# Designs tried in a protein design chat: VH-VL binders against Mitochondrial distribution and morphology protein 38 (MDM38). Part 5

Target 1, 223 residues: Mitochondrial distribution and morphology protein 38 (MDM38), of Saccharomyces cerevisiae (q08179r182to404)
Amino acid sequence: KLIEIRKKTSEFLHETLEESNLITYNTIENAEKKQKFLNFFRKLYSAKEGKIMTFQHDEISAIAQMFKNDSVLDNLSRPQLAAMSKFMSLRPFGNDNMLRYQIRSKLKDIMNDDKTIDYEGVESLSQEELYQACVSRGMKAYGVSKEDLVDNLKVWLELRLRQKIPSVLMVLSSTFTFGGLPKENYSKAFSPLAEKKETKSKYDDLLDLYYDGILQVLSSIPD

## First folded at step 14 (VH-VL)

Design Z6 (from W4 with light chain S52K)
Fold by OpenDDE, fold request of step 19:
Structure Z6 (fold): chain C 223 residues (1-223), chain A 122 residues (1-122), chain B 107 residues (1-107)
Amino acid sequence: as target 1 above (223 residues)
Amino acid sequence: QVQLQESGPGLVKPSQTLSLTCTVSGGSISSGDYYWSWIRQPPGKGLEWIGYIYHRGSTDYNPSLKSRVTMSVDTSKNQFSLKVNSVTAADTAVYYCARDRITFKGYAFDYWGQGTLVTVSS
Amino acid sequence: EIVMTQSPATLSLSPGERATLSCRASQSVSDYLNWYQQKPGQAPRLLIYEAKKRATGIPARFSGSGSGTDFTLTISSLEPEDFAVYYCQQRSSWPLTFGGGTKAEIK
């Protein structure tokens, strides 16, 4: 039942995010950043048109950092907010502003929790704590081994704290990464050039998946 | 059609401040698509980018001039200005204001003023 | 800053001849390169942007090519009005920088 709900939620977000303007390039005031932003999205649009485009992790991170939690939330529709709330294991209630507030509050909590976890070490968490941490971040946690949960959180922390990816994008990315959508729906066109490290660890694979998810989120921004 | 026109004194004494204004007509400065730029050209030499100002007031200057350059924008007058402090003979140049377009369509200085010669002389 | 080097400094040709102007960047600028034409006593005019895209109103005899560090502006058949100074300009990184220019003069 939970898996089905997640799948439906992820599908819904995937379908409807295209209707939302997560960010306008006009909010970017720095010329260099604006040009980088536009170049990135030009590349994404080309990929949507069937051109094979490759994206580097650093490139994705740089663009992702231009997004702000509040700006993204302000541009989500009520159904999207509700879906996001559910995906974060929140009970959606109230009007749009209340939903935004609830999500914002939860994101702040997660942000603080990330710092704490990073300081204490992911390995110091109990299985229950790991489970809750993953669930709150939109990760699949049910039936997942402790080891995998640890890896998932490590990747999350890397992206959030080191790569400074906004938490809103991370949660949305999780909907694509862990939403149970068939891999076939991910257009090969958006595959980040995985550094051919000969021996990809589970960690590296998960990292790649998150970046793919971020690309999916970014690609959903309308032209 | 968008037009840019430079205005200001053509003669400045050493150590004084060079002050120029660019007036934009045929279009609004208050667009997120454009960066209002200054470029100079010493006599018989190439072009040097000085900096830009965004309609909201954000600026970026060439590091070679950053310490001496200040730009401002007046959206109500559809103007933007350049100040260069502590000028020397090396600052003698034709100064151009230009519109830098940064959009999905492309990136370039698509409109230029005619330029104004500023001579630094005692 | 990225240094742009243009060659030759002067190009002496006759009307009807093909002109080839080179621009080299000290580091890769991808395709973020523009070409400008400047006639005596006039402001620069945009010719080519993003290495190969012709600006509005620019004749077809003007073409740009290249990527990375090496770029070329080609004038297939020089017209009398084409004798001017040409500048390349990179837009890959700030500060924006121009080449030293190539003067196309009549032989």
Scores: ipSAE 0.838, ipTM 0.968, lowest interface PAE 0.5, mean pLDDT 91
Fold by OpenDDE, fold request of step 19:
Structure Z6 (fold): chain C 223 residues (1-223), chain A 122 residues (1-122), chain B 107 residues (1-107)
Amino acid sequence: as target 1 above (223 residues)
Amino acid sequence: QVQLQESGPGLVKPSQTLSLTCTVSGGSISSGDYYWSWIRQPPGKGLEWIGYIYHRGSTDYNPSLKSRVTMSVDTSKNQFSLKVNSVTAADTAVYYCARDRITFKGYAFDYWGQGTLVTVSS
Amino acid sequence: EIVMTQSPATLSLSPGERATLSCRASQSVSDYLNWYQQKPGQAPRLLIYEAKKRATGIPARFSGSGSGTDFTLTISSLEPEDFAVYYCQQRSSWPLTFGGGTKAEIK
């Protein structure tokens, strides 16, 4: 039941996210950053048009860092906010502002928790703690091994704390990553150049998956 | 059509501050698509980018001039300004204001003022 | 900063001839290169942006090519009004930098 709910919620977010303007490039004031931003999205649009485009992880991270939690949340529709709330195990109620507030509050909690987990080490967490941590971040946790939960959180922490990807994008990415959404043909066009490390670890695969999710989120920004 | 026009004194004494204003007409400065820039050209020489100001006040200056350059913007007047402190003869140039377009369409200085000659002389 | 080098410094040609102007960057600027034309006593005018895109109102005889470090502006057949100074400008990194210019003069 929970998996189905998550899948449905993910599907809904995926379907509706394209209708939302997650960010206006006008919020970027630095010329170099703006140009980089526009160039990235030009490339993304080209990919949507069927051109084979490759995206590097650092490129994705750099663009993702230009997004702000508040800006993204301010541009989500009510259904999207509601879906996101559910995905984060929040009870959606009230008006749009209330939903945004709840999500913001939860994101803040997650952000603080990330710092704590990072400091203490992911391996120090109990299975229950790992489970809750993953669930709160929109990750698939049910039926997942402890080892996989650890890896998932490590990837999360890497992206969130080292790559400084906004938490809102991370949660949204999780909806794509773990929502069981069929990788539409677009995913092939967006394949992050996985560093052909000869032996990709499970961690690396998860990392790639998250970056793919981030790309999907970014690709949902209307033209 | 967007037009830019430089204004200010054509003569500045050494060690004084050069002050120029660019007035934009036919379009608003208050757009996220544009960076309002200053470029100078010494007589008989090439072009040097001085810096830009965004309509919200964010600036970036050429490192070669950063310590002496200040830009400001007045959105109500549709103007932006350049100040260069402690000028020397090396600052003698035609100063251009220009619009730097940064959009999906492309990246370029698409509109220029006619330029104003500023001579640094005692 | 990225140093832009233009060659030749002066190009002497006759009307109707093909002009080829070179611009080299000290490091890769991808396709973030613009060309400007400047006539005596006038402000620079945008000709080409992003290496190969012709600006609005620019005649078809002007074309840009190249990527990375080496770029070329070509004027297929010089008109009398084309005798001017041409500047390349990189937009890959800040500070923005211009080449030293190529003066196209009448032979």
Scores: ipSAE 0.833, ipTM 0.967, lowest interface PAE 0.5, mean pLDDT 90
Fold by ESMFold2, fold request of step 19:
Structure Z6 (fold): chain C 223 residues (1-223), chain A 122 residues (1-122), chain B 107 residues (1-107)
Amino acid sequence: as target 1 above (223 residues)
Amino acid sequence: QVQLQESGPGLVKPSQTLSLTCTVSGGSISSGDYYWSWIRQPPGKGLEWIGYIYHRGSTDYNPSLKSRVTMSVDTSKNQFSLKVNSVTAADTAVYYCARDRITFKGYAFDYWGQGTLVTVSS
Amino acid sequence: EIVMTQSPATLSLSPGERATLSCRASQSVSDYLNWYQQKPGQAPRLLIYEAKKRATGIPARFSGSGSGTDFTLTISSLEPEDFAVYYCQQRSSWPLTFGGGTKAEIK
């Protein structure tokens, strides 16, 4: 069953992701970006026991945009690439380079599908199309209402197409949102505009959740 | 310890190119921690950041000068250089090279050359 | 471009007195503000970084305070070697910009 595979692969990635250098500040050549990177991670690593550090969505987006798909994939071990492939419902085959190619090809397919869905409107999807779109992106779809699937996919499109979060980070973030966020998390994302609303929508809650997932991926990077 | 030293002509004619080199000793220019910067100070005036070069060649320049400025780096000689084209009297200044430290421990110009006066005059 | 304004332009004090130098940014620079000292005929020297942190080898009489737009450099008891020009410099946004300086002169 897909759920069991995704739970196991998510747990494996969570346990091992910290061992990978998804990015180092030495690869950031622009000084202003390097300073923003360092400011963010200094804040993230300075979290004290029992204190939750908060990050604005645009703050998280700016850092996430510094990652590159190929660079991240190059820094994953073969067991991690295999786990990521299985999470994405791919059959892991061949050596490291073949796995990277398979993942890259799948991410390109999802990106093309994202553009098509965004153009036609999420509401134009049938229940089955909506289910498959969410599943293919690593979202929980079993036992989820039609309205929630629509909101999940809209959040994905916002992050991927408008916020331009690298698709590799989106998939890694999905492992955290699918498998559940750590209980002892000292960092969380928030939207100042959404927090000022009289009523916070399901969409706004999901957006916070997915930014928390991205933050978890970033938190796994060693200093 | 790290030392920076500017070198180049002290007199440049208007419309010509100002060219300076900074030699770094006591440390390597090839580090991800550092950006290699030029800063100038017209006589009796304040400091103006010109730009930087990273050891792999990436640059960023002050928009006020960007159209006239280029920088280069030679890691084998442990040097970086500044060129300012089409100079005028307004480019007369003491020119400093400086190391910009950008690390988890903080951000600052922590080492400066002694400066070299460049006068633009016919 | 963030404009840094320093005041006063000149500060006339005697050795042993407390000096207070002001720096104001045209928009928030958070804590990304540095202070440099420049003695006559010399290059600037880093004193304070990140608004409040003393650079290595800087005497304890130098301290920085402030955040956002308003910053202060304090010299608790002026020594003869402290009579120089002091520059603040922001690094929240590029291009990096310096204040116009405060000249500390002996009264």
Scores: ipSAE 0.711, ipTM 0.924, lowest interface PAE 0.7, mean pLDDT 87
Fold by OpenDDE, last read:
Structure Z6 (fold): chain C 223 residues (1-223), chain A 122 residues (1-122), chain B 107 residues (1-107)
Amino acid sequence: as target 1 above (223 residues)
Amino acid sequence: QVQLQESGPGLVKPSQTLSLTCTVSGGSISSGDYYWSWIRQPPGKGLEWIGYIYHRGSTDYNPSLKSRVTMSVDTSKNQFSLKVNSVTAADTAVYYCARDRITFKGYAFDYWGQGTLVTVSS
Amino acid sequence: EIVMTQSPATLSLSPGERATLSCRASQSVSDYLNWYQQKPGQAPRLLIYEAKKRATGIPARFSGSGSGTDFTLTISSLEPEDFAVYYCQQRSSWPLTFGGGTKAEIK
């Protein structure tokens, strides 16, 4: 039942995010950043048109950093907000502003928690703590081994704290990564140049999945 | 059609401040698609990018001039301005204001003023 | 900053001839290169943007090619009005920089 709900929520977000403007490019005031932003999306659009485009993790991170939680939330529709809330295991109630507030508040909590976890070490968390941490971040946690939860959270922390990817994008990415959508629907067009490291660790694979998810979120921004 | 026009004194004394204004017509400065730029050209020489100002006031200057350059924008007048402090003979140039287009369609200085010659002389 | 080098400095040709202007960047600028034409006493005019895209109103005789560090502006058949100075400009990184220009003069 939970898996189905996640899948439906993920599908809904995937379908509707394309209709939403996650960010106004006009919020970017620096010319160089704006050009980089536009270049990235031009590349994304080309990929959507069937051109084989490769994206590097650093490129994705750089663009992701231009997004802000508040700006993204302000541009989400009520259904999207509700879906996001559910995905974060929140109980959506009230008007749009209330939903935004709830999500914003939760994101802030997660941000603070990330710092704490990073400081204490992911391995120091109990299974229950790991479970809750992953659930709150939109990760699949049910039926997942402790080891996998640890890895998932490590990747999350890397992306959030080291790569400074906004938490809102991370949560949305999780909907793609863990939403149970068949891998086939991930447009092969966005294959991150997997650094051909011959022996990709499970961690590296998960990292790649998150970046793919982020890329999917970013690709949902309308032209 | 968008038009840019430079205005200001054509003669500035050494150590003084060069002040120019660019008036934009046929379009609003208050667009996120454009960066309002200054470019200069010494007589018989090439083009040097000075800097830009965004309609919200954000600026970026050429590092070679950063310490002496200040730009401002007045959206109510549809104008933006350039100040260059402590000018020397090396600052003698034709000064152009230009619109830098940064959109999905492409990146370029698509509209230019006619330019105004500023001579630094004692 | 990225240094843009144009060659030749002067190009002497007759009307009807093909002109080939070169622009080299000190480092890769991808396709973020523009070409401008400047006639005497006038402001520069955009000719080509993003290495190969012709600006609005620019005749078909003007074409741009290249990527990375080496770029070329070609005028297939020079018209009398094409005798001017041509500048390349990179937009890969700030500060924005121009080449030294190539003067196309009548032979």
Scores: ipSAE 0.833, ipTM 0.964, lowest interface PAE 0.5, mean pLDDT 91

Design Z6 (from W4 with light chain S52K)
Fold by OpenDDE, last read:
Structure Z6 (fold): chain C 223 residues (1-223), chain A 122 residues (1-122), chain B 107 residues (1-107)
Amino acid sequence: as target 1 above (223 residues)
Amino acid sequence: QVQLQESGPGLVKPSQTLSLTCTVSGGSISSGDYYWSWIRQPPGKGLEWIGYIYHRGSTDYNPSLKSRVTMSVDTSKNQFSLKVNSVTAADTAVYYCARDRITFKGYAFDYWGQGTLVTVSS
Amino acid sequence: EIVMTQSPATLSLSPGERATLSCRASQSVSDYLNWYQQKPGQAPRLLIYEAKKRATGIPARFSGSGSGTDFTLTISSLEPEDFAVYYCQQRSSWPLTFGGGTKAEIK
């Protein structure tokens, strides 16, 4: 039941995010950043048109950092907010503003929790704590081993704290990464250039998966 | 059609401040697509980018001039301005204001003023 | 800053001839290169942007090519009005920089 709900929620978000203007490029005031931003999306659009485009992790991170939680949330529709709330294991109630408030509050809590976890170490968490931490972040946690939960959370912390990817994008990315969508629908067009490390660790695979998810989120931004 | 026009004194004394204004017509400065720029050209020499100002007031200057350059924008007048402090003979040039377009269509200085000669002389 | 070098400094040609102007960057600028034409007493005019895209109103005889560090502006057949100074400009990184220019003069 939970897997189906997640899948449906993921599908819904995937379908509707294209209708949402997650960010106005006009909020970017620096010319160099704006040009980078536009160039990135030009590349994304080309990829959507069937051109083979490669994206580096640093490139994705740089663009992702230009997004803000509040700006993204302000541009989500009520159904999207509700879906996001459910994905974060929140009980959606009230009007759009209330939903946004709830999500913002939860994101703030997660942000604080991330710092605490990072300081104390992911390995210091109990299984229940790991489970709750992953669930709150939109990760698949049910039926997942403790080891995998730890790895997932480590990747999350890397992206959030080191790469400074906004939490809203991370949560949305999680919907793509863990939403159980058939791999076939992931247009092969977005191949993050995984550093050809000869021996990819499970961690590296998860990292790549998240970056793919982020690309999917970014690709859903309308022209 | 968008037009840019430079205005200001053509003569400035050494150590004084050069002040120029660019008036934009046929379009609004208040667009996220454009960066309002100053470029200068010493007599018989090439072009040097001075800097830009965004309609919200954000600026970036050439490091070679950063310590002496200040730009401002007045959206109500559809104008932006350049100040260069402590000028020397080396600052003698034709000064151009230009629109730097940064859009999906492309990136370039697509509109230029006619330029104004500023001579630094005692 | 990225240094842009143009060659030759002066190009002497006759009307109807093909002109080839070179621009080299000290480091890769990808496709972020523009070409401008400047006639005496006038402001620069945009010719080519992003290495190969012709600006609005620019005749087909003007073409740009290249990527990375080496770029070329070609005028297939020079018209009398084409005798001017041409500048390349990179916008891969700030500060924005221009080449020293190539003067196309009548032989």
Scores: ipSAE 0.833, ipTM 0.963, lowest interface PAE 0.5, mean pLDDT 90
Fold by ESMFold2, look of step 14:
Structure Z6 (fold): chain C 223 residues (1-223), chain A 122 residues (1-122), chain B 107 residues (1-107)
Amino acid sequence: as target 1 above (223 residues)
Amino acid sequence: QVQLQESGPGLVKPSQTLSLTCTVSGGSISSGDYYWSWIRQPPGKGLEWIGYIYHRGSTDYNPSLKSRVTMSVDTSKNQFSLKVNSVTAADTAVYYCARDRITFKGYAFDYWGQGTLVTVSS
Amino acid sequence: EIVMTQSPATLSLSPGERATLSCRASQSVSDYLNWYQQKPGQAPRLLIYEAKKRATGIPARFSGSGSGTDFTLTISSLEPEDFAVYYCQQRSSWPLTFGGGTKAEIK
């Protein structure tokens, strides 16, 4: 049902994402940012040559922050917008502009809910509230322990509220986290601080996973 | 092939505004690959980066000069310009315009104008 | 601001000798270091970018090495036209900064 819909829409988005120009190189007018963008993608494209490249969380976040929600949505085809809508449990009716509005409205609702949850604390949620919060954000929630749901939601809040990853990239990243990373994966995210711990927590491992999802979205951008 | 050429007054009085124009030939100023920069060199001394302008008008200036510097671009004339306000003798230098190439191929000032000496004297 | 320090200030050598010019950054600039040559009365000319890549038209006797904070420009066999001032320049962070220069002189 929901799981099957999300699997199908994730598969479609993964197959078609390389057809879209989610950001135009020449729209970066600041020279320092342009150079950081080019450095990142030069490294990312070298990973495709059978060499495994690692990326720090901070460098991934800096690049992700260069994306704008409206620009990304404007560059998605109608079938992609429909797939994204279905992944988000929306009914994809109307023209492209209606689909973009529906997606933006849902993302705004999630953002407002994120702020409320962050203020009250994730541990203050009931089992049902926690389940609904995870499901609405594209996370696997069925058959997942309460402790794991808490960790997943905390990672989402970290990325969305602290790291300020754009909402559209968060949803696209969720399709990789939900549907599984590509079998051929030459790019890995890491945190220097977490790698210094004697044992990494489940939270640290989840954070790596979600950054890997963001890397997959970025890897889908055409050369 | 690409040529940059500075033009403007060679003598400026203290407290006045220094104004220079760089004319680009053999290539277009309207490219996403390039940032158009000014660099100066006091006589017998080293190089100081002043700032850049992008063909759509975005700028960034050296903090040491930011309060006194403005740049502009005129894509229809294939030109970009520098103004330095409230000049003193310390602003006496050879002023270069330069093309800053920022592409997947690398990052460098690959073309420079010949330079123009601007003297600030009372 | 990243300070670039070049040494020596002056390098007195004869044609045919190997020249080694040093450039140090006050903090890491990774590989984002360029070298420029300036002859008397002329504008600087790009020699090396990205620490070790030769610009178009630059003879093979010029080579760059180093990464991070310590960089070297090497001229394997000096020719008469190589006696000039050499500047390193970082572009890891803004503002872009140049070293003070190394003047290569005929002994």
Scores: ipSAE 0.715, ipTM 0.923, lowest interface PAE 0.7, mean pLDDT 88
Fold by ESMFold2, last read:
Structure Z6 (fold): chain C 223 residues (1-223), chain A 122 residues (1-122), chain B 107 residues (1-107)
Amino acid sequence: as target 1 above (223 residues)
Amino acid sequence: QVQLQESGPGLVKPSQTLSLTCTVSGGSISSGDYYWSWIRQPPGKGLEWIGYIYHRGSTDYNPSLKSRVTMSVDTSKNQFSLKVNSVTAADTAVYYCARDRITFKGYAFDYWGQGTLVTVSS
Amino acid sequence: EIVMTQSPATLSLSPGERATLSCRASQSVSDYLNWYQQKPGQAPRLLIYEAKKRATGIPARFSGSGSGTDFTLTISSLEPEDFAVYYCQQRSSWPLTFGGGTKAEIK
């Protein structure tokens, strides 16, 4: 049932994110950051069927860090907030402000849990704890090996705690990693160090996937 | 069309503060597209970027000058200003104000003032 | 800080000749390289931005090329008004830095 709800809400969010301006470049007052932001989106908007654009993980992280949770939530419509709430296993209730509060509270809980897991080590989780940690973060967990769940959670912790990707972008990107990439996808993430390896690790492939999800969220921002 | 004009004293004694104002006409200083910049050129030498101020007050300065430089902006007068403290003969230069355009169309200093020579001499 | 090196320091040419001006960066600046022209007693004027794009109102005889560390400004056929000093300027990294200039003068 959870899978079905997440599939429906992911589809709705994928269709409607382009309606929202999650950030404007006018909020960036530092010239160097403004230029980096514009460079990134000029490159991203140039991607099309015959012109695949690739982005390094570091590039994506730098841009994602410019977003703020409150700013993103303020720019989502009520139907989008309700869909996001349902994806997060929350019961949407009340007006827009109530929905934003519920989402912020859940994101705070996940962040506190992330810090605890990181401090104690992912390996310290029981099978049941590991399963619940992955499910609560929007990851596919049913029928997934323990080893894969560990890798997924480690990637989440890397992105959230070390790369400091905003929580709201992490949840939105989960709709793409859970619900599937869009039909037309002409942007790809990569790591130069990982690409030089003879054989990429499963962890490296998973990082690419999560960064691709973040790219999809960023690609939904209108010109 | 946008025009920029520097104003201020042309002679400053060593250890004093150099103060310049740039007046912008034909356009508003309060645009998110623009960074209001100062660039100087010692006589017979090349150009040195000093820094900028954004219309909301954010600044960034060349590290070589940062300890001695401050900038300010007055949106109501459509002006921005430069102060350089504790000047020496090495600060003798033509000082230009310039508009740095940072937009999807490109990045460049697209308008410059005429320049004003400031001489630091006893 | 990125050091921009221009060569030659001086070009002595006649009107009608082709001018080639070089600019080299101490590290890659990608395409974030601008060219400015400065006539005596005047402020610099933007010629080329993003390595190759002509600014509004700049004659077609001016062209830019290069990427990364090595850049060239070409004036296909010099006009009398083109005898000036030319500066390259990088904006890949702050602080923004200019080259030392190339002076184009009448032979």
Scores: ipSAE 0.704, ipTM 0.926, lowest interface PAE 0.7, mean pLDDT 88
Fold by ESMFold2, fold request of step 19:
Structure Z6 (fold): chain C 223 residues (1-223), chain A 122 residues (1-122), chain B 107 residues (1-107)
Amino acid sequence: as target 1 above (223 residues)
Amino acid sequence: QVQLQESGPGLVKPSQTLSLTCTVSGGSISSGDYYWSWIRQPPGKGLEWIGYIYHRGSTDYNPSLKSRVTMSVDTSKNQFSLKVNSVTAADTAVYYCARDRITFKGYAFDYWGQGTLVTVSS
Amino acid sequence: EIVMTQSPATLSLSPGERATLSCRASQSVSDYLNWYQQKPGQAPRLLIYEAKKRATGIPARFSGSGSGTDFTLTISSLEPEDFAVYYCQQRSSWPLTFGGGTKAEIK
């Protein structure tokens, strides 16, 4: 079943991501961006039991935007590319370059679909269309209410289209939101505007969860 | 030990282009840890950051000068250069080249050239 | 652009005295503030980075304090070689900007 495949591939990716240098500060050419990158990771690496570090959504977005899809894919091993393909409901074929092409092609299809959904409105989708859109993006969709599917898809669209989080990072972060966050998690995302509200909406809570997933991908990068 | 040395004409006429070169010795200019910067100081005044160039060619300039400034790097000669177009007397200053270190160990201009005075006059 | 304001402009002291130099930023620069020393006819030299950390080879008599908008450089006991101009410099936001300097001179 799909759930079993996604759980297995998520676990494999979680165990092996630190072996791949998804980005190093040496590839960042803009000095202000490099300093922001280093500040972010110095803070992230200082997180430990009894010292929880919090990150604003816009901080996380700024760092995530420094990643390039092709560079990330080039740094993944064939077993990792195969696991990512399987998580995305692709059938892995051929060598590393073929797997990278398959993943890029799927991500392009999702991006085109994202633009269409955003233009027509998430609310215009049927229950089946909502289900398929969420499943194809690596979300838990079985047994989930229509309202929750709408909120999840709206968060995806916000991150992909407005915050411009790279597609590869979105898929990798989905393995954490699908498979669960690690037990030893000393980093949390938040939004200052949402924290001013008397009570946070379900959308705001989901946005925090998805940013926490992105934080987990970033945390996998070795010191 | 890393050393930086400015070179170029000390006298430039108004409306001409000021051109300076910084030669780096005792270390390589081709490193992701460093940004190669120009800073100037008018006589008796404070310091003004002009901009930097990265060894792969990326630049950023002070908005106050951006329309008139270009920088270049020649990694084979271990040098980087500054051009300031359409100079006036206001561009008279001591020009320093400096290495900006941006690493997990901290951020600072850790090495400076001795500086070269450029006078703009007819 | 973040404006850095240093005070006093001139500090007239004798060797052995304590010097206290102030630097204020027009908006928070967190801890991303450096101090440089410039002797006559010389290039600036890094003294303090990240508000409080001494650079390699800098004597213990130099110390930095503060965060956010208000920063202080302290020289616990002035040596003859410490009479120079001192600049603070922020690197929280580009363009990088320096303060106007504080000249420490012999009384």
Scores: ipSAE 0.748, ipTM 0.930, lowest interface PAE 0.6, mean pLDDT 89

